VH-VL binders against q6nml5. Designs and how they scored, part 13

Target 1, 200 residues: q6nml5
Amino acid sequence: MFSEVEMARDVAICAKHLNGQSPHQPILCRLLQDLIHEKACREHGFYLGITALKSIGNNKNNNIDNENNHQAKILTFPVSFTCRTFLPARGDILQGTVKKVLWNGAFIRSGPLRYAYLSLLKMPHYHYVHSPLSEDEKPHFQKDDLSKIAVGVVVRFQVLAVRFKERPHKRRNDYYVLATLEGNGSFGPISLTGSDEPYM
Short names: E, the ipSAE of ESMFold2; O, the ipSAE of OpenDDE; V2, 0.75 times the mean of E and O plus 0.25 times the DockQ between their complexes.

## First folded at step 4 (VH-VL)

Design a25 (framework fv_dusigitumab)
Fold by ESMFold2-Fast, scan of step 4:
Structure a25 (fold): chain C 200 residues (1-200), chain A 124 residues (1-124), chain B 111 residues (1-111)
Amino acid sequence: as target 1 above (200 residues)
Amino acid sequence: QVQLVQSGAEVKKPGASVKVSCKASGYTFTNYDINWVRQATGQGLEWMGWMNPDSGYTGYAQKFQGRVTMTRNTSISTAYMELSSLRSEDTAVYYCARGIDYEYWSSGYYFDYWGQGTTVTVSS
Amino acid sequence: QSVLTQPPSVSAAPGQKVTISCSGSSSNIGNEYVSWYQQLPGTAPKLLIYDNNKRPSGIPDRFSGSKSGTSATLGITGLQTGDEADYYCGTWDSSLSAGWVFGGGTKLTVL
C-alpha cells in the first residue's frame, strides 16, 4: 500500500559542504541520499520520494570522531519532511516483471520490491519447461498456449507473506515477499513485452 | 559470466598511499555491494569494509577508519580501495568480493565471487 | 583475539571425515547466517557454504554446514588431497565493532 507519511531524521553532513548559497539545499540532498541508501523501514516500507520539506532545525553540533586530530567536522540537523512510501502487505495485489527463473520458482521485481518469489507450488496448473529441442527458447513455466511465465513477462500476483530484512550495521533494509497465483483467475501473465512498470 | 578483475601488484614506501581497483563484469554492477578483504602473509582474512555501488555509501572496519576510502565509477563498473599512511604491517594481498543479500527467500549475507587479489608490499 | 574461534589446524587421511568448528556469540552467529570459504594454496577464497547449510552450484555434497546456537560447523567427508586448504567461517557482528567478521582460519592437511 502507498502512503504519504510525516517523518523526522537527523542528517549528518560535513561542515565544508555547507556553502553560503543555501544550507537547506545540501542538507536536503544528503537526506535524499540517506533515504535511497536505507531503502526501506519497518514502519512505512520503501521510500519512494520526499513530497514536502516541513522544517530544518538547528545544528546539534555532533562530533562523530574526536580522537582523530584534524578530522573534518560533522554537523547534524534535525529534518522534518513528508515521504511517499510503499509497504507490501499480505493480501496486496501487485504487478511485476520476472527477472529470474529457477526450476522451482521465479523472482519478480515490482517497483522498489526486488525480491518477490513465486514458487511453482503457488502457480496452479503450471509446469516447468526446459526445452532441449529449442535452444532459442529460455526456461519458463507454462499452463497453456497463452500463459507463460518467463524472464521479461509481467505477472499479476497476490502477496502471501512479507519479511522485513534489516542490516543495522549497513543502515540498509529491504523486503522479501512470497507471491501466489492462487485464488483469482486474473492472476498470472499480463504482458508480452516485460517492462519495469510501477506496481498497482 | 561474473568476474571481478583487480589491478596489478604494487610496491610502496612507508607513508605512501595505494589505490587498488576491481573491475566487475557479467552482472549489473549497482545491484551488489563490493567488500574489501586483506590477508597478510601466513595470516587470516581481515574484512576492511563494504561499499554500495548504487548509493556510494560505505562502512569501514574500526581498525581502518580514517585511513581507508572506498569509491566506485559506475560508468566503467569499477570499485576502488585506497589505503593511506602505509606501514610495513599493511603488506598483504587485498581482495575485492561481491556481497550477496536477499537473493533467496531465506538468505543471509555472503561473498559469492572474489577478485584474484592484489599484492601490496610496503618496504623502505 | 578472534571474534569467531576456529581450531588452527585439522588433519586426516584420504577417505576420512573431518569437522571444523566456528564458535561465536549472540551478536554474530547467534543472530546471523554463517558462510564458509575455502582457500586453496596461492588462490583467492571461494564460497563453499552459505546460509548455514546451503551449497552453491559446483560444490560436492561431501561438504556440509550446520549451525546450533552460537556455533557453526563445516563437515567434510571422503577427504581428497585436493581438499588441502585453509577454511574460514564468516558472518555479520552487530556488537560495538559492527561489521563482517571472519574466523581465524583452519588449515586442513590431508596425509
Scores: ipSAE 0.098, ipTM 0.655, lowest interface PAE 5.7, mean pLDDT 85

Design a26 (framework fv_dusigitumab)
Fold by ESMFold2-Fast, scan of step 4:
Structure a26 (fold): chain C 200 residues (1-200), chain A 124 residues (1-124), chain B 111 residues (1-111)
Amino acid sequence: as target 1 above (200 residues)
Amino acid sequence: QVQLVQSGAEVKKPGASVKVSCKASGYTFTNYDINWVRQATGQGLEWMGWMDPWSGYTGYAQKFQGRVTMTRNTSISTAYMELSSLRSEDTAVYYCARGIDYEYDSSGYYFDYWGQGTTVTVSS
Amino acid sequence: QSVLTQPPSVSAAPGQKVTISCSGSSSNIGNEYVSWYQQLPGTAPKLLIYDNNKRPSGIPDRFSGSKSGTSATLGITGLQTGDEADYYCGTWDSSLSAVYVFGGGTKLTVL
């Protein structure tokens, strides 16, 4: 789920990018870039945004080279801040857009979550359609009532399992979710307009 | 249809810089890394680095650290690789390639689509 | 020169089976997944195998991969003249430098 958490990070920034002594905007921008790159952490999930800057401490290393040589050492600032996060959890009900259809399932994106996989085994009453009568029809999953799950369709689903993926050599993390349409509720394709279907 | 289209051949003098472009289409540009790999005539593939189009972060092979810069322009889905202080041994075909770090069916890192290559010749 | 060692060349007759080896160390093949790339003359490399033994869509089942310890192998059955190409293994090196490395390449000739 969504949370607002306090955290601290050491922000490394090239001295030549500092905009004088204040405001601390370059340090905040670098912090934001670092969080965007890292994407997520195990404890709190995806980083959605910085909600408050609490403090910026003094530079830890003061390594500044000659700027006439166009070289600047990296300065490191300890930063304390609050961040809004999203941690997917088993049982969560999410909505997302289908981004890729495979013969045995589909990938759904829900906000920062790129890898929500909906297996055909978890789509009760749906079947795969690959051989369209027209080349204009794309591969999709279809139910008897002609409801379909295809690229671009928004689907409401429930989280079955969550896995945190680390890529330490790239300093990047992500989350993988298994989705299902089974269970209580109106899982499956939904309308983004909330329309009462005034015209058929 | 995923496609990476690179800029045309370049001829440069020693000491010059070259900037190669790689325009992506058929997918969301910010979802996948762009990697750069070069190949000298008759030689093998040599990895140069990766660039994350979402964050702009990069990782370079130590051999190129200090003279390679990888950037992007997300509004036109284009990646760039600039190599400075060119030497004759930099004469090679330079490829961009899409890096898959994580997908449902993948646990490793690999390059699923490659650009056609850009020939860079360094001669006096 | 190459961190991953491949034989420089292999050859076989049409219809036969050939295997190409790729030898590394514990910092690369020993703890990372291996991919294989095919490069036809004058063209860009093409992904052939990923995650040690998986094939992308469009790659025929004549191509297979395997990994054991610090070595990986690419197998090609039912060899065709159109398979003449250079083959490269590739993997992430998880050492302190953290770089992607390729094998030296193997030239396959169909006799």
Scores: ipSAE 0.014, ipTM 0.525, lowest interface PAE 6.8, mean pLDDT 84

Design b01 (framework fv_olinvacimab)
Fold by ESMFold2-Fast, scan of step 4:
Structure b01 (fold): chain C 200 residues (1-200), chain A 122 residues (1-122), chain B 107 residues (1-107)
Amino acid sequence: as target 1 above (200 residues)
Amino acid sequence: QMQLVQSGAEVKKPGASVKLSCKASGYTFTDYYMHWVRQAPGQRLEWMGEINPSGGSTNYNEKFKSRVTITVDKSASTAYMELSSLRSEDTAVYYCARGEYIEVYSGDFDYWGQGTLVTVSS
Amino acid sequence: NFMLTQPPSVSVSPGKTARITCRGDNIGSYSVHWYQQRPGQAPVLVMYYDSDRPSGIPERFSGSNSGNTATLTISGVEAGDEADYYCQVWDSSSDHVFGTGTKVTVL
């Protein structure tokens, strides 16, 4: 689900990177970098973009790099803003492009969601087709009606399960989703070939 | 920060058993699988098994199934691996590692404990 | 019974490119993860799902996986990259399989 969420972050920036007459722009750029790096949070999902800047507070004079030497001062600014987010949820209907075919399923990318796993167990009537030596086709899944799930194909699917993934190193997060084609005849390929532009 | 802290080195006689611990902190213990992987001196990494801390379900490498038992203490956020009927060939560093699990798909091991050396000698 | 074969060693000069292969029948139909292990240390995840980098792993690390060969490529090799590297997949038997390992030496 898409949402507009008000949130606050403390933005740390080196004093050398501030324009004394225009501090807002460097602070906003650093905030954007921080959000892009973090990618997602558990509460709100993927960060899609800052939609409104509400306030930038005064520097807290926070020196987070205390060192017995001549070092540049780190300044910390409290920032309040509104962010558009995307939180995958059980039951959501999404569209995405197949990026990888495995022996037992496929990974689909849908917007910022890179790991939507569609198991062969959740593809009614599909079977795995190896790359045969003579035909020079890449591995894919196929139904009896010759419908194909292969790299580049756009698939409409439903979210069956959602897992938030916390990476301990440098706070980079992600979401993993289990996809299914069960329950609706409209699920499955919606184009024989897809563009690299996923539609959420 | 997130950490996996393993118990200290063990020296055992052939035929004995050893029980190693791996204490997790900094994340929700029941949200991730815990794996055990060993490495004999100068040899490759070898997966031994996994446990789902939320339900206690386990899967073991067939090579170790008769001798390995993986358990958890959810209240202590600690995983255990017990290996019985020790042989000299079991001399190795034993690692615990946090693993991704998405129902029917198992992925990467993104954080590892420091390892525990187990020496089996007569 | 699935096996992943890596060359036992790769030697590379500083600043050059190291390529570490992981060979397995139809490995392109598996997601490959890569671990770096420096002497006396625990493994560290350096590449996951074939070609995705964990935060903190430099862009000079890249990955690919197709057909029977997955490759971890390290461009602009530095002395600190000297380590053992292991590929890993989840197999059809629900087992995790590690490769035989490759010692990268920076000469």
Scores: ipSAE 0.593, ipTM 0.819, lowest interface PAE 2.0, mean pLDDT 86

Design b02 (framework fv_olinvacimab)
Fold by ESMFold2-Fast, scan of step 4:
Structure b02 (fold): chain C 200 residues (1-200), chain A 122 residues (1-122), chain B 107 residues (1-107)
Amino acid sequence: as target 1 above (200 residues)
Amino acid sequence: QMQLVQSGAEVKKPGASVKLSCKASGYTFTDYYMHWVRQAPGQRLEWMGEINPSGGSTNYNEKFKSRVTITVDKSASTAYMELSSLRSEDTAVYYCARGEYIEVWSGDFDYWGQGTLVTVSS
Amino acid sequence: NFMLTQPPSVSVSPGKTARITCRGDNIGSYSVHWYQQRPGQAPVLVMYYDSDRPSGIPERFSGSNSGNTATLTISGVEAGDEADYYCQVWDSSSDHVFGTGTKVTVL
């Protein structure tokens, strides 16, 4: 599910990057870089974009290196902003493109979600084709009507399970999703008339 | 913040058993698998087995299945690996490592303990 | 059982590119992860799911996986990159398989 949520972050900026400028642009740029790096949080999911900068508080922390390092002073600003987010949840119906076919399933990318795993156990009536029917064909999954799940195919699926992965020290997060085609005849390969994909 | 702290070095005689511990902190213990991997001096890494702390289900490398037992104490966020009938060939550094899982999918080992040296000699 | 074979050693001069291969039958149908191990230290994840880099690992590290060969590439090699490197996959029996390991020596 997509949301627009208000959140706050402390943004650290080298004082020399504020020289001769309003603090707004350097702070917004650093905030955007921080969110791109962090990628996702547990509460709100993936960060899709900053929609508004609401407030910038006063510098609440100063770090000054000694004369031997000659490093610039670091200023920390509390920032309040609104952000579009995407939080995958059990039961969600998503569309994505198959990026990799494995011996036992496929990884599907849906916008910022890179690891949606669709197990062969959750592809009713599909079987793995290891040896291509032609020398130019890549490994894929296929059912009796010849419909295929292969790299580049867009698949509609349902989220079965969600796992948040965090790395606290570097704050680089991600979400892992288990996908299924079970329970609805509309799940599986689809085609889009345009080049635009949902959640891109 | 996130840590895997292993028990100290052990010296054992052939035929004995050793039980190593791996205490996790800084994350939800039951959200990740715990793996045990060993490395004999100057040799390659060798996967021994895994446990899902949530349910206690285990899977072992066939080479060790008759001698290895992996358990957890969820309240202490600690995983254990017991290796019985020790041989001189079991002299190795033993690591615990955190692994991602989601039902039928196992991922990378993103955090490792510092390792425990087990020496088996008479 | 499935076996991942790596060259025992790779020698490279500083600033040049090191390529560490991991060979396995149809390894392109598996996700490959790579670990760096310096002497006396625990392994450190340096590449996961073929080509994704953990935060803190320099962009000089890249990965690929296709057919029967996965490759970890280290461009602009530095002295600190000298280490043993291991590939790893999850096999069909849900066993985790490590490669034979490659010692990277920098000049």
Scores: ipSAE 0.570, ipTM 0.817, lowest interface PAE 2.0, mean pLDDT 85

Design b03 (framework fv_olinvacimab)
Fold by ESMFold2-Fast, scan of step 4:
Structure b03 (fold): chain C 200 residues (1-200), chain A 122 residues (1-122), chain B 107 residues (1-107)
Amino acid sequence: as target 1 above (200 residues)
Amino acid sequence: QMQLVQSGAEVKKPGASVKLSCKASGYTFTDYYMHWVRQAPGQRLEWMGEINPSGGSTNYNEKFKSRVTITVDKSASTAYMELSSLRSEDTAVYYCARGEYIEWYSGDFDYWGQGTLVTVSS
Amino acid sequence: NFMLTQPPSVSVSPGKTARITCRGDNIGSYSVHWYQQRPGQAPVLVMYYDSDRPSGIPERFSGSNSGNTATLTISGVEAGDEADYYCQVWDSSSDHVFGTGTKVTVL
């Protein structure tokens, strides 16, 4: 799921942002900004961080962006680097925290993956409780043994399906995962505790 | 770049049918659902139905199910909505909207057409 | 038969904060999306999945959803924010339901 991969990007910067300074720092800042905006790619998953800079090539002018631009000239630099990534895949066993309970399932967050959807159809023996006994409790899913899937609960689940959505309107790519608790008795809630457990 | 362009205004008599079009460009037509939403003058938005252009499967608001038909022409990247047995209360602006769809849940409407005014008068 | 109720109007002064509520039974168990509609124009998505912002929507727009109330918050309100706002959810009958709408007036 986690990898370190070599990749290359063309980084575009307005010449006015260089202002006679070394291009190293502003080029890396723009690269980081571009990766944050893109969020993920189909081939390697979510971008977690740059682990090594390999090279910054020579400037090449980007004439497409200069057609009728009243701004400073746009400079494009090829950058080669190593990036730590997280790519969800079918069959992966992940852990994450329930962030939202819906009428038909729950969204679990696992690191940068915000949309791991655990359907009620894929949590055997659970039922939805929308009117909890306590006024302080939120809606949740519950088994007969009183085990709960509720906001804040950490759940171990398996990935059934992965969808990559390329979103030019929103300019942030994302992964959507269908999760399941079926097939293994160890799947489900793994903590009721306020204790922070790093090896979970 | 990305556009949803709808057909022009229509004036119809009660009992008639109207067929509106919505032409998509700038994205892969079969990767998104197409929805139809209407808004009567001074009233709320009201969802009418959806179509998956890839397979042609449809789902309709129960209120309109007996009178509405949504279809697509994949080669033209165009969606259609036909509403029959028109009444004066069907006077409204009709919008098409692109829907983000993931097989296990339905999402938001991230891009909308300009709207088509349909007037039904006696 | 799921119903989303919004206040019909909200008046706010420039630079202040507008809060637009969307009330529905157990709405916190639905994903709420928000649309802005200016007179004579098509709706524009301004918030999705409760609190995610589309590209191009300024950070002064934020959202929340808990219990029976979802809220779209617009801080530092500008004249250009004057519009009708609609919440929307997908419900169990596979229907998309829009709220009653709120007219935000900046004066």
Scores: ipSAE 0.555, ipTM 0.794, lowest interface PAE 2.1, mean pLDDT 85

Design b04 (framework fv_olinvacimab; at its last look DockQ between E and O 0.53; V2 from the best seeds 0.00; counts 0 for: pae E 6.2 > 2)
Fold by OpenDDE, look of step 5:
Structure b04 (fold): chain C 200 residues (1-200), chain A 122 residues (1-122), chain B 107 residues (1-107)
Amino acid sequence: as target 1 above (200 residues)
Amino acid sequence: QMQLVQSGAEVKKPGASVKLSCKASGYTFTDYYMHWVRQAPGQRLEWMGEINPSGGSTNYNEKFKSRVTITVDKSASTAYMELSSLRSEDTAVYYCARGEYIEFYSGDFDYWGQGTLVTVSS
Amino acid sequence: NFMLTQPPSVSVSPGKTARITCRGDNIGSYSVHWYQQRPGQAPVLVMYYDSDRPSGIPERFSGSNSGNTATLTISGVEAGDEADYYCQVWDSSSDHVFGTGTKVTVL
């Protein structure tokens, strides 16, 4: 699930942002912005944070000729760094909060994972409960033992399948997970004594 | 750069068949479902069917199930839609669209082809 | 058959707020997606999963979904927002269903 990986990226910064100072901080900031924007990759999963900046190479651009307008130029630095990542995999046990109850399942958020889908087909003994006559009663899934899967409920689930979604048009790459409650009975709604926020 | 490029406009006689193509680029073709959606002049969008390029499984709108066939050529990253027994009511712009999917749930259509006009007239 | 009903038209002055509704039985139990279609163009995704906004779509676009009504809200309407808008859901019985469409006119 969690890993620390070594990565290399070319980081482009505007020369005007340097103000004659070391490019270290501006490069790091830009790198972080890029990773936040990208969010995830197929190889490593979700980017959780940079753990170390290993090296910064020399500017790859030969923009030496315009000393008078150097501030308007883009500088590109090769950067080596380590990053903590989360890559969901089949078989992983995760906890997440139900964000949406649908007619056929529920969407669960778990850390950086926004789209864990728990299908009704993968929650044995649960049935959909909807009361159209009561606005106060929200739809949920209910088991015979009266346990409920509703919005805000924390659920322990197993990853059944993983799908990487490259979506530059949606501001971020992402992973979709098919969740299941099938197993030895340890999966399902859990009671948290402290924070209602799930952890991975 | 992701894009879907569709084949050109078609003019057909009633009773004929038409086969449209949709070439995908900029993404892994097998990672997403391909859908076909049509729109008659001045009418709403109408979903026709979908295909999973990975396994070739299809689902069709019941309205078209008897007349529509959706296929893919993985090597060419191209999806096809064939509509048979054409009638005047089939005159429409036909779109291919990339659909997000996870098992047991279909999502939105995030990329669309430019559309192909099919005119059916005697 | 699952049906999605939209008002046929919405007129709004520049700078004002347009609200486009999509009604369906228990639509709140679905994920609703929205598409913008300008004349002679293909549809463009402008909202997905009720309230998520694609890259390039201005923040003045927002979405909500509860009960029997999903709503696409366009604040600070501009001339370029004039288009047809369609809601869409997925249902296992009805497959993918589009709304009847709403023509937004900027006065």
Scores: ipSAE 0.751, ipTM 0.897, lowest interface PAE 0.6, mean pLDDT 91
Fold by ESMFold2-Fast, scan of step 4:
Structure b04 (fold): chain C 200 residues (1-200), chain A 122 residues (1-122), chain B 107 residues (1-107)
Amino acid sequence: as target 1 above (200 residues)
Amino acid sequence: QMQLVQSGAEVKKPGASVKLSCKASGYTFTDYYMHWVRQAPGQRLEWMGEINPSGGSTNYNEKFKSRVTITVDKSASTAYMELSSLRSEDTAVYYCARGEYIEFYSGDFDYWGQGTLVTVSS
Amino acid sequence: NFMLTQPPSVSVSPGKTARITCRGDNIGSYSVHWYQQRPGQAPVLVMYYDSDRPSGIPERFSGSNSGNTATLTISGVEAGDEADYYCQVWDSSSDHVFGTGTKVTVL
């Protein structure tokens, strides 16, 4: 689900990067960099963009040590803003492009979601084609003569499970999703010759 | 901040058992698999097994299956690996590592403990 | 049965490109992860799902995986890149398999 939410963050910026101009441009730039780095949070999902700035408060004086035993003066500003987010949830119907075919499933990318795993166990009637006979063929999953799940194919699927992952190093986060094609004839490859033409 | 803190070095005689611990902090313990990986001196990394802390289900490398037991204490956010019938060939550094879990798929090991040296000698 | 073979060693001059291969039958049908291990330290994830970089790993690290060969590429090699490197996959036995390891020496 897409949402627009109000958030507050303390934005830390080195005093040397505030060069005597209005501080709002450097602060907003740093906030955007922080959100791009963090990528996602548990409460709101992926950060898609800042939609409005509400306020920038008074600076706080923080000193930090660097690895060379030097100190940099860090100024910290509380910032209130609105942000468009995307939180994958169980039951969601999403579309994405197959990025990787594995022996037992495929990884699909849907917008900011890079790791939607579609298990062969959740592809009714599909089977793995391991060793194609043509030089132009790649490994893929096949259901019938017209239904193929291969790298580059757009697939419509349902979210079955969601996992939030906190990567080490400076709050780099992500989401992982289990996808399924079960329960709806419109799930699967999106094309005139694929499962987008159900029962016809 | 995420941490995996392992128990201290062990010296054992052949035929003994050893039980190592790995205490997790800074993340939700039940959201990730815990793996055990060993490395004999100067040798490659070797996967021993995994546990899903939610529910306690395990998978073991066939090489170790008869001798290894992995368990968790969810309240303490601690995983354990017990290896029985120790041989001199079991002398190695033993690591715990946090693994990604997607139902039906097991992924990368993104955070590792500091390692525990186990020495097996007569 | 399933084995991931890496060259035992790779030597590279500073500023040049190191290529570390990981060979396995149809490895392109698996997701490959890469770990860096410095002497006396635990392994550190440097590449995951073939070509994705963890936070803190420089952009000069890149990965690929196709056919029977996965490759970790380190461009503009620095002295600090000297380490052992291991590839890893989740195989068809539901086991995690590590490669034989490659010692990268920067001279």
Scores: ipSAE 0.665, ipTM 0.831, lowest interface PAE 1.4, mean pLDDT 86
Fold by ESMFold2, look of step 5:
Structure b04 (fold): chain C 200 residues (1-200), chain A 122 residues (1-122), chain B 107 residues (1-107)
Amino acid sequence: as target 1 above (200 residues)
Amino acid sequence: QMQLVQSGAEVKKPGASVKLSCKASGYTFTDYYMHWVRQAPGQRLEWMGEINPSGGSTNYNEKFKSRVTITVDKSASTAYMELSSLRSEDTAVYYCARGEYIEFYSGDFDYWGQGTLVTVSS
Amino acid sequence: NFMLTQPPSVSVSPGKTARITCRGDNIGSYSVHWYQQRPGQAPVLVMYYDSDRPSGIPERFSGSNSGNTATLTISGVEAGDEADYYCQVWDSSSDHVFGTGTKVTVL
């Protein structure tokens, strides 16, 4: 689910980076870096971009225990903004590109969602195909009608389950998704603009 | 912020048992598998087993399954590994490590405890 | 019975590229993860799903996996990269297999 939400963050910058200038640009740059690094949150999903800057408040805290050097101080500004987000949900119908084929399934990327796992058990009528001695044959899943799922193929799938993965020490979050091709939603490999993979 | 803090070093006689602990903090304990991995001096890492803290289900490496027991205390966010019938070959550093649910095919160990040295000597 | 074999050591000059291989039968059909272990320390995840970097791992670390060989590549090698490196796969039956380990020495 794409949304546009109002958010707030405390943005910390080193006083030496201000050097007498207005703090607006350094604060915005740090905010963008912080959101890109965090990637996602539990409430709103993946951060896609800041759509509007609402306010920059007054510095909340500027002292550090080294008091020897004013340029070593950390300044903290409350910032309010709007952000476009993407929160994957059970039942969502998504499209993504296969990034890895394993003997038991495939990983699919759909925008910021890098880890949509499609188990072979969720691919009706597909079978794993791999010839390790043939350099020209890459691993893939083949349906009896010659449709195939291989690296680079775009797949339409339904979200079966969603998991938020939190890595607090590294301050980087992610979402994992279980995908399925089961059902009547025309799920499976598709072509996109510029694709030239023929059906077989 | 996130920590896996293991119990201290132990010295044991052959035939004894040891029970090690791994206390987790800074994340939701029941959302992630807990694994135990050991490393003998100068040797490779060796996976011993795992537990799903939510339901308590376990899987063990066949090499150890007759001697190892992995348990959790959800209220204390703590995992335990007990190894019985110790022998000198069990001298190693024992690590706990956090993993993802199997259904997501993560398979990686994204955070590790500091390790606990267990020495088994006659 | 899945086995992962790594070269025991790799020596590399500062600023050059280290390539650490992990060989296993059809390893390209598995996701490969990589760990860095400094002496006396716990392992640290440095690559997962063959080629994805955890937060805090510099872009000069990269990975690939195809056929019978997975490779961790460290470009622009620095003295701080000197460590033991292990590959690991997960068998879908919940077994986890580590490679034999490679000591990277920066000369």
Scores: ipSAE 0.070, ipTM 0.633, lowest interface PAE 6.2, mean pLDDT 84
ESMFold2 (binder alone), look of step 5: mean pLDDT 92; pTM 0.939

